# VHH binders against p91247, part 10

Target 1, 277 residues: p91247
Amino acid sequence: MAVDMIVEPKWVVQNFGNIRILDASWTFKPKADVAEYKAKYYNKFGVGMNELKNPEYLAEHINGAAHFNFDIAYYPSEDERFTLYTPEEFSSYVKRLGVFNGDHLVIYGRGKDGGMAAASRAYWTFRYYGYTTVSVLNGGIEAFKLAQGVVQSDSKAEGIRCKDAIHFPIGEVCAAKGFKKKTDCDQAFAAKGIKVGDTVVISCGIGLSASAICLAAARSGIVAKLYNGGVHELAYKAPQHLNMRVTLLLHAITVLRCTYIHFTFLYAIVIKIERIV

## First folded at step 1 (VHH)

Design n12q (framework vhh_6qgx_2)
Fold by ESMFold2-Fast, scan of step 1:
Structure n12q (fold): chain B 277 residues (1-277), chain A 123 residues (1-123)
Amino acid sequence: as target 1 above (277 residues)
Amino acid sequence: QVQLVESGGGLVQAGGSLRLSCAASGFTFSSYAMAWFRRAPGKEREFVAAISWSGGSTFYTDSVKGRFTISRDHAKNTVSLQMNSLRPEDTAVYYCAAHQGFYLSTSYKYDYWGQGTRVTVSA
């Protein structure tokens, strides 16, 4: 199904749980040496995503947005700065950003002219590879904030990256009188892109917030697993067809555990697990 | 105003250890990949070790793997190189270097360089 090429900030705020958002911010720098890039980063997206961080994205991005990083999505060749990968290689990168066929992608930029140049380049790239359900956010992150959209910072999680991690405060499912009504909890999960039948892993730094969120998720029909140091317990309960996704998630959770002290005590981390086939 | 100041160099016997430190100022340290390079007498400057801006990835030249460890301290804006089991062939001037969001193994591609600190390993 065709989607509008350009979407407005108010529409994005209203449809937040039903779209995949990508930040296309790019900071100009001199062209990388082709031989060095090829040795270190060419078709090695895990390395690129770990090392080629964008400071503007880390300081501020739309809540839940993954970074479509031009220094990773393209590679330098002798004659070009932004050389396109094969469809198979590009697919490998964007799947790491949580992009799958059928997702409604909304791409945004920032800065001069609302970042429309950067967002439009990313839009064209997706269209080139055959993605049809892609839109550009008019006016970028600046217009989104004016429309009361929620933004986040990754500075408190410096050195640790949990892709698809959702910061979930206990107040989303609990109030002074206990758990919120099921319908309110259902809406809170839906707003974060979590639906009935999804599998999620829930972790917290300190206290019992993750346990409450896990119980609320179970009541909403979400397959929730609490991570409390039991890597083997999570693997045992995972569906057999999750394969590498579960392995990558277990590694990410292990890394996250080492920095839990740096997280706000009122939040839990929710990680959504995608089926591979 | 941008400065990289190396320290910790000196004379050491083969098999000994040294810890080099590099203090960074005048730029947003947490946004930069950091590296150590060295130049032995009569040789080209060569890559030794690098650490990503987040500290989540490290890379070493084969001749120092298992002997050298690179680390960074964001609170102190420092990058360190712990050098163990030193060999006479490790004798060189060691340079700290910084690159925004990307590190390269070639000495010509880094944005900022320190003045260097001398390491001499006696046979």
Scores: ipSAE 0.000, ipTM 0.096, lowest interface PAE 17.8, mean pLDDT 73

Design n13m (framework vhh_7mjh_2)
Fold by ESMFold2-Fast, scan of step 1:
Structure n13m (fold): chain B 277 residues (1-277), chain A 122 residues (1-122)
Amino acid sequence: as target 1 above (277 residues)
Amino acid sequence: EVQLVESGGGLVQPGGSLRLSCAASGFTFDDYAMSWVRQAPGKGLEWIGRIYYSGSTSYNPSLKSLVTISRDNSKNTLYLQMNSLRAEDTATYYCAKSGEWFGELYDYFDYWGQGTTVTVSS
């Protein structure tokens, strides 16, 4: 089945029950100690799901959505914050979330960027493992509620308080979030000299902002590669196997002017890779 | 709008020392961590180190004994002092600004300079 990379809130409401929805919300926290994480949580998904609960997801998520928890789906290593499991290990985790081959997955996030960075990160992770019937919900849970989508609360985790919840001014709550039309994104990339068929490598600190730019670029026909290690790892552990000239070209602040966000949380470096002969 | 301009590169004899400068403009310099990154001919990028707005530093362990990063917030200038230079230190040296998104503040760069070339040759 061919599916759109980005689906709109009204489409999700109308197709609710024919899709599997994942909440990719992630709360910033310091990188976990590698040895401690491996001892407690590495490939122990039941333990992780019990102990590494996400307060935002528990307080509010799309009705029936499972949480694709970055603190569980990935593990920390010396070199990376979000290190990828083997396909077999990843499959063990996502099966616990009710994800099976053939499902049309719709991934969403939340927050000031409409959750596009987090949702795009999860999108590219599924694509990396060969899952092709996956979409990102444009504008996240906020846009879904504006489209009369149903949300639920599982339970307040101990220590969650009203002031710890995400709050927006009334005007911002009603604002459209996510990506603008494809043609707006096409124009934004063209303005930076990137065209259909070009190949770019996109990187940011921990891969979230880069993932959103990759999604926008792929929608515009640009061949985008995500550098999973982030810029920090790239800078001191640059791929020695790369037989190409690296040219720095773009910043997310200017590239993703095709979003509805007043302040952008989509920060990344776009690197155009050119072969040296 | 944001501009980072490196200077101080050139030809240096092996065993020599060199200080690179990076002049920053178009943003509030005092609010951001700054980094140095280098790229040797035909090689990938190698992170050298970072200095926070407070003056606290973090270095690539492989290079820590050879370099010192400092900053002058009154001049919006970042410095890289290099000592005991070897032929393998020949590279283009880049100044880079840390990004603003809190989740990635210290682990990514949103702007880079054009680079300054250091050649270590006898």
Scores: ipSAE 0.000, ipTM 0.132, lowest interface PAE 14.6, mean pLDDT 72

Design n14r (framework vhh_rezetamig_d1)
Fold by ESMFold2-Fast, scan of step 1:
Structure n14r (fold): chain B 277 residues (1-277), chain A 127 residues (1-127)
Amino acid sequence: as target 1 above (277 residues)
Amino acid sequence: QLQLQESGPGLVKPSETLSLTCTVSGGSISSGDYYWGWIRQPPGKGLEWIGHIYYSGSTYYNPSLENRVTISVDTSKNQFSLKLSSVTAADTAVYYCATDLEYSSSWGEFYYGMDVRGQGTLVTVSS
C-alpha cells in the first residue's frame, strides 16, 4: 500500500522494470499570455505535447521516462502561473504519459539541488489528485547517472528505438572477480522485468560479458540465447541456426532499425521475448 | 568536479616495487559510484589498463600484470594506491589514476570509458 516518499538512485536502478519514471524538469520562461494559452493549449494535451517540447528533456532523460511538463500539466490564469486542472483533465494528461492506476511513480528533476524543487512540486500535485504510490528520486538525474543509471536522448537517435531491449551491465551479476550469489542475480533480473520462464537473447560485440550474463540467467531459470557478435551481425550471418522465435525477434529489430554500436566487455544487450497473449 | 591526483617517487630501481597513491577530491571513494583504477602510457605507446578496485576492496587486474600488481583503497584518507613489484625498464611510463564509469545514453548507444583521470606522473625505472 505504501511507498517511500524519497527513493535513492541505486534503488531506482535496481527496480527500473517495476516503476514508471517521470521527468519534472522545467525551464523558467515568462508567464504565457492567458488568452493565447487558452486558445492553443488549454485541455488540448496532444497539441501541447507536440509543440511545447522541453530541450533539456529531449537532450537527456532517464531511459523510458516521460516528461511531466509544467507548461502542459498546469495552465496560466490571471492570478497564478501554475493553475490546477480538474481531476478528469489531469487524468487525461497523465494517461498520455503512460501513467495508470497502480503504477509506482518515481519523479525526478535536474540541475540546482538535483531538481528537488521541481520534482517535489510534481510529487505534491500527484498526491493532491489522490495518487498515493509516488516517490521522488533523491539527487535527480545527476545522482542517477553517478549510480550508473541508464539515460537516453530523443534528439540524437533518428528513428532508432527498441522497446524490448534491456541494457544489462555485467556488474549486476558479477562481483569484481566472480559471480554474485544466485539470490542477488535473481533480484537483478527481476528488477529489469525478467523472470523465470522468460526467453531472452543476449549479445555483446567485444567479449565475455554476454556469456557471463547468459550463465547467470540460466541459473535463474531464464531461457537465454547467446550471441557474442552484434545483433545485426547475428541476423545477417546466422539466421538459419536460430529457432523460430529468436529469428522473428531479430527480423523485428531489423525492421525497427534498432542498432547497437558500442559493445563492451563489461556490458551486454538483453532482448526479452515476451509472451504473445 | 571530481579530481584525481597521483603522487609517489618518479624514479625506481630495477627489481624494486613501484608505489603510487591517488588522492580523490570533490567526491567520496565510499559513494560506490565508481571503480577506481590505474592506467599507464609507456613512451611512444598507447594506454595500458593496469587494474581497478571497488571501495569494498574487490579488485580486477590486467592478467598480464596480475602476478606483480596490488591495488588497495583507504577510505579514511579518500585514497587508493598501486604497488607494482619486480619492476624493469619496460615499466617506465606515465602513470594515471582514473575512475571507470559505464552508462548508456540510449538503446544502440553504450559508453565504457574513463570518466576522470589524473594529470599523470612519470615513473622512470633506471639503475
Scores: ipSAE 0.000, ipTM 0.094, lowest interface PAE 21.9, mean pLDDT 71

Design n15q (framework vhh_6qgx_2)
Fold by ESMFold2-Fast, scan of step 1:
Structure n15q (fold): chain B 277 residues (1-277), chain A 126 residues (1-126)
Amino acid sequence: as target 1 above (277 residues)
Amino acid sequence: QVQLVESGGGLVQAGGSLRLSCAASGRTFSSYAMAWFRRAPGKEREFVAAISGSGGSTFYTDSVKGRFTISRDHAKNTVSLQMNSLRPEDTAVYYCAAEPYGSDWLSLDETEYDYWGQGTRVTVSA
C-alpha cells in the first residue's frame, strides 16, 4: 500500500474519513535551556501537551487534526534544537495524537510557502521511525481552506487516552441471572456521573461487554452510542457524518483503538459527550 | 480495590544486585502499563523504568540503562525490577506504579499513574 508523498487539498477533503491528519505548525522561539527542558518536559508528554500549546494551532487547525508539536516531539540537546527520541518514546507521544500502525498520515503546515518546511520535517521524522504511509498536504492549511476544507479553533481534536474515559465493568449492570434491577443500574451510572438525558459513547475491543452496558444505559434513559469492530471499519462507515460530528467520531475511534489494543472482556470504555456539534 | 505490594528492598554494597517485585491485586492489572519510580533522601520522585501492558515495550531512564531490567509475569500478576551493578546514587525508596487499563503508551510523568505501592527501601553502601 504505497501512498503519494504529496497529496492535494481536494484529495484530502474527499478522503477526510480515511486519513489521520497532523498539524506540524511551529512558532519560532529561542532554543530552550537543555537542562531545564530535560528536567521539565523530556519524555513527559502529558506535561508537554498541557503546557506547550501552540497558539496558531489553537486558533485554527484542520477539523480533527492533532498537533504534532516540535517542542514536544523533539528535545533540545547541546548541539541540536530538534533531537530525536528513541522509537519507544516517539511511539508514546504519537499514540497520544491518535496515530497507530497502518494509518495513512497526512501532515500539513501553515504560513510561508504553505508551511512545507515544517510539514516536510515531520514527514521525514515519521519515515525515520518506519512509517511508510505518510503524505504532505500541498499548500498547507491555506490551500485546504481554498478547497472548502473545514477548520476549527480549539485543541479538542487532540488525541485522548483511555485513562480519560470512564472504565465501566459489566458487573455493575449484570449478575449471574442477567441484568440487575433498573434501580441498581440507575445507581451504578449515577455513581459514575452519568444521568438520564446524558449522551455517552460506549466501546470495548469486540463490543461484547459494551453491548450489555449500552442496553442497561438505554433502559436508564441514557442516550448511548455503541462503537465496536475495527478502527478501519468505523473510519469507512463515518465519512457521511464528518461535517456534523467529526469530534465525536474521532473520540470514538480513539476509544475503540485503545480497547482493541488492550482488550479486556470485563470492561467497557464510556465517554460522556458534552459537546458533539 | 486494586493494590500494589512491593518487596525485595534492602542493603547492598556497590556493584551488588537486588530484585524488586511488585504484586498487583487480581487480574485487573494484566493490561495496565506499569512503572518504577524512586525518591532519594531529600529529593523528588524520579522515573526509573516502565513496561507496557503486553510486556512488549520497555523504557528506562538513561542512568539505569544496561544495569536495570524491568519485566512482568501475567500469570502471577507481578512486575519486577532486576537491579545490577548498583551504585551509591541508586540509594532511594523505590515505588511501583500503574496506569489504568487501555493506556498503551509509556510515560515518565508520575501524575499519569493512578495506583502506587508503599515503597521499598534500597540502600547501596560505598
Scores: ipSAE 0.000, ipTM 0.173, lowest interface PAE 17.8, mean pLDDT 72

Design n16x (framework vhh_7xy4_2)
Fold by ESMFold2-Fast, scan of step 1:
Structure n16x (fold): chain B 277 residues (1-277), chain A 126 residues (1-126)
Amino acid sequence: as target 1 above (277 residues)
Amino acid sequence: QLQLVESGGGLVQPGGSLRLSCAASGFTFDDYAMAWVRQPHGKGLEYIATISGSGGSTYYSDSVKGRFTISRDNAKNTLYLQMNSLKPEDTAMYYCAKGYDSSPFYFGEDLSFDYKGQGTQVTVSS
């Protein structure tokens, strides 16, 4: 479980698929009116995330990074700009950013001194709440770009990552003339460790690929459950609240180890339901 | 209501260059990722390049990387494809495609796009 407190840009590029990245960029502004903030945003994280977007984050952030927004993660009080929420409320916010217990979090900043002051503040906030696997990216987004790291400038980086998910392209079951032969589809599923009698949950970023893969799986004798909301719907909900006809506990166990990574949104995600002993 | 109108195709000799344009209307252009895809006569759609809504991220198929450049002018609601060092195998109908949101998308593994235009023919020969 031990991770380095400070990680280098090259390490982050090489380990991108195994970490959850948070942008801790904060733009100085006068302290908000306490009464107005409490009426509009206090413990109302969905509202805050919709209305208090950071222009620097939206213009440029590390591929897949969610924004850990100081104007949402903390609230202003009479004498304090960054007042801490209870552990329960903080957990509610960071789950919306795709942060779950056990994730290796990598936090970065930007600007003066590579944003190390902002990134370090976020680091100690996570440590205060009991997160142990957290690191700061040395030199921020600027150093990351110099190491040939990938950045993006759209707001769809927030999402769900899944270490136990099977990446399944539609091309493995479809060809120019429709579905591939059953024997070819059977082989594709078998190559991913999926066999007759298995139960799988299938989702994709749009829902298009998932529908075809679900039909191919059913033809191969696999019990396939399609999540109709797709990855885009799940990106704004806690994974344990998947709307499907399965025991909530079983879904929570499967999905608590799963966050969708931005670059996998174009593919169907197949989650094999493991036998609970 | 939604329209994508491609232009700039034509006949060109091997090694030549062309610049394709796509005029978009009927939606907020900068909210959506855009792509160029092509279809050779009698074959399936092939992904060429995609660009995020703001233009900050671009991705290319291996067959065109280093030869083609995708770009966009959000103030003019226009998508571009600069094609250099053209080869006979680049001969195809070229289509402008709109994504479902601002995130880049790929067609090789998943035909995930909302809308595709009328196309513009590119022919590379003699």
Scores: ipSAE 0.000, ipTM 0.100, lowest interface PAE 21.8, mean pLDDT 72

Design n17b (framework vhh_h_nbbcii10_fgla)
Fold by ESMFold2-Fast, scan of step 1:
Parts: sequence; structure tokens; C-alpha cells
Structure n17b (fold): chain B 277 residues (1-277), chain A 129 residues (1-129)
Amino acid sequence: as target 1 above (277 residues)
Amino acid sequence: QVQLVESGGGLVQPGGSLRLSCAASGFTFSSYDSYALGWFRQAPGQGLEAVAAISWSGGSTYYADSVKGRFTISRDNSKNTLYLQMNSLRAEDTAVYYCAADSYPLTYDEWSYASYDYWGQGTLVTVSS
């Protein structure tokens, strides 16, 4: 489905729960030494995100927005300040920002001219990599605040976002005698839309059921990573980015916490990760 | 700057035991951005191979088939230290052992060295009689 190239602040406020927001703010600084940058930060996005934090973003950003940091998303080369990574490398960075294929991505900036120059550069970069459902927020964070949009301080929205969590009971892969046959486990995962070659993050309240499901997934050829303490921590620290199934919870953060605690013995939540490029 | 420093390597006889430690600085094991941690090794003339991994919460452990039942990985978040207890050592365990940290729990593969953001300098373990 087509999306508008430019969206208005009131529209963003009204559609807040249905979009992924990125802050493209960039603070001018001297060009980094190419050799030094390559040794320390090139294709090392975890290092970059930890060490190259932007003070303006940390002081104030749209509630739930991750920072699309130009000092990380691009690298300096001999003749250029903002050189483009390969699609695979770029995908690695934006997945850390919680961007999944199919999200309606809204990019904004701040300052002079509403930050339209920075936001437009980020917009073009996503389009270059084949991402089509992307928009620029007209007028930036300043216009968003005038439209009564909510802003926050800190970096809690960076890096982690759940998308379409799957409720997966341990009884689908275990029986009284231990693990079910591989073929039965394969069918249980397939029934939930998970297949060999997929990448999933598995979490539960105490790690026990999630650990068993992770083992069964690994046996089935599914790339699985255990994220213990996941859903209730995400609900606490980044509730606006926790894309949960309404049928499981019926409402927001309070029910997420209660549901997580109540079902910790029998159920795990499986999050499927999608490649964006 | 994140830094990982291994210690505890040395010369041991076959059947012996050794404990490796990895001290972390520049980050903590007890935070929202808690790290998944692993041990890798490189034997003389061979590539880097995964040995053991422990989840960012410590709730799950993973072991290579070659060490399963002999090695135990653990973490002490209060000391910012990762351990590898190595029992029933064999000549084939001779290698430089590296500790590694993954700052983002959503990276794809605990067994792939490319998934880890930070690395120590290594500690040599020699098993010979």
C-alpha cells in the first residue's frame, strides 16, 4: 500500500500506534579520520550506537522514536563524509533501530527549516535501499509539539521493538516423555508461521519455557535467540514500540505485565525478525 | 571504551582442569542494555570456533558438541566477569581462548563470531603431557 511522501503533525499524532518513527537529527562536527573510523566503527553498529550518542536526541525526541544517526548509518571515505554501506550492512543497522519490513516509517528532523534537509536525506537513503513505505514529518519535532504530540528524554526507544508477537505454549514441543519428535515440532512452528531458515527471538517471564522452545527451534533449523525478561521490560521501557497482538491482551502496558506474569509457567512469546533489504 | 580482558590460561596435562575469567570494563552486565557473552577459541593453524555462550540474562547456556558435558560457562554480574570452567581437558582443546560480548540481544546467531561487537585479546591454553 502507497503512503504519502510528506505527512502532517496532526496525522502523526492520530496514527502514532501504527507507525515507526525515526529521528534523523544530526549535529555538525569535523569529518572523522577515515582510518580511525574504519578501525573503530565501520560495520560495528553496536559500538557506534553505544559510543556515538547524539546530545540533542537524548535531550528530546518524539516519544518512541529511535535515532537514525548519520555518524553511524554512513561512514567517511577519502572524499566523502556520508558514504553508503551495502544493503546487508545497512539492514543490520536499521534492524537495531527496530525497523521491520512493511512498517510505515516516518522520519523527522529538528531546527532550521524544521530539519527538512536531514529528514529528506534519511528518506532518500531508505528509498535507495528499496524501502517504499516511508514518509517525512512536515515541520519536524517543533511542529509535532505544536500539534500536541508527546516527546521524551533518554534513549530507551533505541534498538529494540517487538513486532507481531506469537503466543507459543511449551506443550506444542514437549510431552510427558520429553521433547516431541522433530517432525511434530516442525509442524507446531509451521502452524504459527515459523519455518526453517527464519530468525526468531524467544522470551518468557522466567526463561524456563522459552529455553525449551529455543532448543526445539534450533533442532528445527530456526535461528533463535533467547531474550529473557523481554516482553514486560519492553512494555516498561518502550511500550509505544511493543507491537503485540490485541487478541492476547485486549489493552496496553498493565495487561501486558499481568499477562506476562500469569502465563510465565506455560507460555512463551516468539517474535519473528524480518529482513528489510 | 568497552574492554574485555581474559585470564587463567596456561599449561595443563590431559584430564586436568582450568578456569578462565573475562573481566569487562566500560559497560555493566546488570543493565537494560545487558550483554550476551561467549567464548571462542582458535587452535594453531585453524579458524575461530564457538565454544560456549550465555544469554544476557544468564538464563540460557549453549555449548559446542566438542565441549558439552566438560565445560561450564557462567557469569557474575556483580563482578562484571564471565567464566569458563574447563574439565577433562584434551590435547584438542589447545587454543587461544577469546571472550566476546554482544551488546544487542536481537543479533541473529550466538555461534557466529560476526554477531559479537566486542572481543578480548585472548588467553593461551595448552594441553600436553
Scores: ipSAE 0.000, ipTM 0.120, lowest interface PAE 19.3, mean pLDDT 71

Design n18m (framework vhh_7mjh_2)
Fold by ESMFold2-Fast, scan of step 1:
Structure n18m (fold): chain B 277 residues (1-277), chain A 124 residues (1-124)
Amino acid sequence: as target 1 above (277 residues)
Amino acid sequence: EVQLVESGGGLVQPGGSLRLSCAASGFTFSSYAMSWVRQAPGKGLEWIGRIYSGGSTSYNPSLKSLVTISRDNSKNTLYLQMNSLRAEDTATYYCARGGDYEQWLVPGEYFQHWGQGTTVTVSS
């Protein structure tokens, strides 16, 4: 299937859940010593990803984007700063970024001229290795933010605890024989401040507990929206399916640096949709 | 030309009720969400609430128990019913076309079409 070489920010926001986004930001620095680099990082992508983190990507990137790091995707040689790996080695790296055959890749940059130089280099690198469904985001992360796209800081959290998030264990609605009685579930939701007629967004790291809690909430007359990817991934996809009030609430939670905790399959995060003040 | 004309303001006693109207023209009224916004003397703009084209409403939680927004699409008219009025409800009340609630959190730069306002004074 043919894809446009250049995609606009509004299109990316509308297609968020159907694309794989890569941040191609690169920070200028002196060329690494060739022998030292080869000994430590050549074809050792796990080590590179742990040690060669990019400060600009960590500080801010499009929600859900992986970093296509030039200091890892290429290696320095005597005559060249960005030497290309074999196709097998390149595939090993990009699989670690969550890129697989058939994905529609959208690559973006940042800074001067919207980072089009860096994004374009990454685009042609993927084309060189045979990826055909690749696009560049016109105007970079700056244009994306102007189109109300969602950005995040640091690596994706293993769990998110926001000021307004309710931690809801599956044991509140399930017992050994399945779901608890409706009256018990009604009481559990009421005890957490959730009432009949409320709208809630339910999320957890894997989705197991969230699915059960969503079903129990629906039985109790609560309008429940299930999302399996966690709050960060929900915010990533939110603009295409939620009204502006819900989108703003989720974006504000992401921007305001919620406390991060480890998610387990026994817990879910519930965000009650209320009038924004 | 989009025109919004508010009416129904005036002097009212504390604890009283008042209904404001907004007459809309120059656009397909039934297709747009409509909002009410107020500005007390010497203060910034405060969003009151919104009614969507489908009839559902959303309100500023601080004002929910005080106000009800409704619309009559056959008359191209928006209404704001206010009950249990207090001295702090003294303000100029504006009708606005569309306008997402979020725009009112940063007032001034993001307003679209609104009327000239109608003044409500809660005295004594």
Scores: ipSAE 0.000, ipTM 0.085, lowest interface PAE 22.9, mean pLDDT 71

Design n19v (framework vhh_vobarilizumab_d1)
Fold by ESMFold2-Fast, scan of step 1:
Structure n19v (fold): chain B 277 residues (1-277), chain A 125 residues (1-125)
Amino acid sequence: as target 1 above (277 residues)
Amino acid sequence: EVQLVESGGGLVQPGGSLRLSCAASGFTFSDYAMAWYRQAPGKGRELVAGIYSGGSTSYADSVKGRFTISRDNAKNTLYLQMNSLRPEDTAVYYCAKDQYSTFEDIYLGSWFDSWGQGTLVTVSS
């Protein structure tokens, strides 16, 4: 789908629920020492996102916008301030910003000239990596506020994004004689919108049925993670890894499609089913 | 054509305060980001504080909470208010102008093309 290269504030307000918004604000900073940056931050996006927070973004950003931080999206080299990562490394970073394939990305800036220079740099970076459904918000956050767009003050939207909780009974993948055939399981996941390459978190109140669903998902080529404590406990203990709504369904098997999950990060109670094979 | 003239440096006791000024001429001051850098003897230049044309500011971790950068566009003047000064703050302080009025060339390794003569700040008992 072709999208307009430049979108107007009124259009963004009208289409708010159908787009993914990125804040490309860059704050003036000294060029980092190359060796020090590479030791601390190179291809370590979780560390960068925690330590290199942007003060302008934290003070004010468009509601729901994640920060596309130039100090993280690029790395310094001896002859260049903003050196490009490999496609795989760049993909790892933008997944942490809540970008799914096929999202209509709208990038904005702030300040001088509506931040069009910074927003345009981010636009061409996404195009360089082959992302085609991307636009720049004309006039930046300032024009957006004049169009009565909603802004907020926090970093909630910068986290990993997960799509709506999916109720997945064990009977979708098991029958009286054990697991269903791979083709039947593939169809069950596809019917729920889950496919090869997706990352999912699978949980239930007691963990038993979730284990079987994780194995079926792994067999189907889905990157499946088992969480024994339940989704509510993961959200409480590791909120920085999830951007989701609290559910009132207390005893359901929950499958979340997430842009990125790094369960080896800090928490020993999270199991990686994909490592069994 | 571009001229930056710093003033306000001097000898001060630890815990004291100084205010540096930079008078700018030869360009449209309000259109450019401005910065304060410092250089201690035998060390490289380091960024202390910067301010964009729109008023957004950034500080080195070593001075955050103690120093305040500000600008007066009507007077074409940049300021650095330095509080709770430490011996480690001893350096020549330089006013600097951004090479571009906006983000036009983001791939450059250096963003600052114009520097003042510097003003010496000595923090000693």
Scores: ipSAE 0.000, ipTM 0.095, lowest interface PAE 21.3, mean pLDDT 74

Design n20q (framework vhh_6qgx_2)
Fold by ESMFold2-Fast, scan of step 1:
Formats: C-alpha cells, sequence, structure tokens
Structure n20q (fold): chain B 277 residues (1-277), chain A 126 residues (1-126)
C-alpha cells in the first residue's frame, strides 16, 4: 500500500525480511566517452553489471542489498551525465536487481550527509517510472550500522564471519600438495579451542575452503557440518541481524547470533555450537 | 568480442522436425541465460523459449509448449532448440540471444538480452 518516504534505521532492521534494499552509492569518475559507452554498455545491463562493479559497494553494503549503479541505470549523452532510459529498458535493469512491481523498496547511500543526495536521486528516478512503494533510509549505511544493522562484503571471495566465529584459514590444514598430517591438523584445531566431540558449523560462500576444513575436522574427530547456502542463502533466509540461525539442507543446526558478516577467500568460518535448550 | 552463431535452419514439411544450434563465444557462457526469439514475415519479434544459466529452469511460449525443447551444453558453449511437430505458423527467422540474471529475470522481452545472433531461417511448408 502507502509507504513512508523516509524510514529510520531501526524500522529497516525490524522489517528486513519484508523489503527490497538498494544501495545507491556512486563513486565519482570522469564522464565516460559517449560512443565508447554506447558500444559497450548501452542497454547491455548484464555486461554493465559484470564489468562496472563499485568498490565501495563490494567492500561493504547492507546485508542482501543489490547495487543500483548510476553508471548502469543511466547513460551518458552529449549533454548529460545521467540520461534516463525508456521505461521498458529501466524495468529490464531493475528486474536484474530483484525489484518487482509491488515490492517495498528501501534505497540508501553512504558518506557525506549519509548519502542522502544519491539515495534521493534514486528515489525520484523510481517515482518518475511509476514506482510508488519506495522509501529512503535516513542517514544511510552509517546510521544503519549504529542501529546494529547487518552489513556484508563481497570483496575477494565469499565467506561469513559472526561475532563469535573462529576464523580458520585453509592453510592451517592444507599445504601445497594437499592436507597436512593428522597430528598437525589436530594441533591447529586444539589451538583454536576445538576439541574431539565438539560440533562446529563451517561456512564459506563458495564451499571450497569450508569443504577442506570440514574434512580435516572430521579426520580429527570433530563433528563438522558444512553450511552450503553461503552469503546468498544467509541474506535471503536470515532477514534479521539479531538471533540469526543457519540451517543446512540436510541438517538443521542452530548457531550463535551473527552481528557482522565479513567475506574472505582465505577463511572458512567455524562457529562452535552452543547448547540450546 | 561476443559472438552468437545460429545454425540448423532450413525447409521442412509440416509435422517434421528441425534442431537449431547456437554457438556462443567471447563471454562466460554459464553466467548467461540463453533464449530463442523468432520473427515471422510481416510480424513483430516474439519470444519462443529460454533456459537459465545453470540450465535448471526453462520457459516456453504457449504455442510451442510440448513441441519445442531448449537445452544447453556447457562443455561446448552451445544452446539448442529441438523443434518437433512443426506447423506452417512456425515459419520465421530464429534468433539466439544471451542475457544475464543478477537476481531474477523476465525472459519474455527482447530488452532483457544483451547479445543477439544474426538469425537462421526456418520455413515450414504446408
Amino acid sequence: as target 1 above (277 residues)
Amino acid sequence: QVQLVESGGGLVQAGGSLRLSCAASGFTFSSYAMAWFRRAPGKEREFVAAISGSGGSTFYTDSVKGRFTISRDHAKNTVSLQMNSLRPEDTAVYYCAAGTSYFEWDSLYPSEYDYWGQGTRVTVSA
């Protein structure tokens, strides 16, 4: 129905699973050559989304947010930096961001003044195209973090870090030619406070590092369970920043709440299961 | 450089079959959804069939459901359209198209696709 034009960070946290969040961060760059841009990116949104990644968005964004990238949503013309596409072309782009008719969109920015200028530009662009259920997050990602909202990073590779998680590099159990000896792996787990009989959840977005560490843990007598959903599964199925629970397809495992999600290809994240009554 | 090259078009009698192929190069094939569109003489371009990047989902226009099958071969970077029980109304130039899905995609609109082939002609005689 009707939605507030401006929503507060606490409201966004409380309604996280019922909204679609867009990051409208834009990093200044010189205006692209019109002919070159049109040849490579004009109305070629898949190419633009693959090649024109924003470093600030990749380093940090609200959990589950897609990037509404000004360098893709608009195109440069002779007279304008941000020229508007036709409604059909714009619709094509935003569907790729997971935006559908009827969604309550919440748009945010970052930096000076909470990124309100960028977020507001994106807001009015959606209104121009006829979307009525759209809001701006007051104060941007900075205010959201102060309200204990969950943010994530897509830089390098996918991995998940919770506040109580143990960061476990694959190099602790693997050498150039494969797994280290069992005794070396046993010592690596013991050094992290993981003992025989403990149950741990091991998470890595792509599954590669996590799979290797899971196998090494099993060899050491540790009950290790691999979470295969990665960032996409956690962002989609765990819409709350507090009391997040991780569920494996074949096994339901309850873990401690995650307050921050950090991504790296060098770590599988090991969460020791607390006894939950 | 991205290229989509169609093949397999030709003349066939009503009730017959044809298999169209599209060879893709210059991009990460598994990251792109693939589709077939057609343009009949004197008509607008229309959607025929689509297959997701993973191959796990397929979509068809109502007039070809049960008669046409879209498939992809990631090892060969090809997408194929098997056309059975052909009708004179299926006469058209068939185009291969590639588009990516970041989150979800709408396969019905030409604007959803980033790359297009030159087309291959299919003629179905009465």
Scores: ipSAE 0.000, ipTM 0.140, lowest interface PAE 19.4, mean pLDDT 71

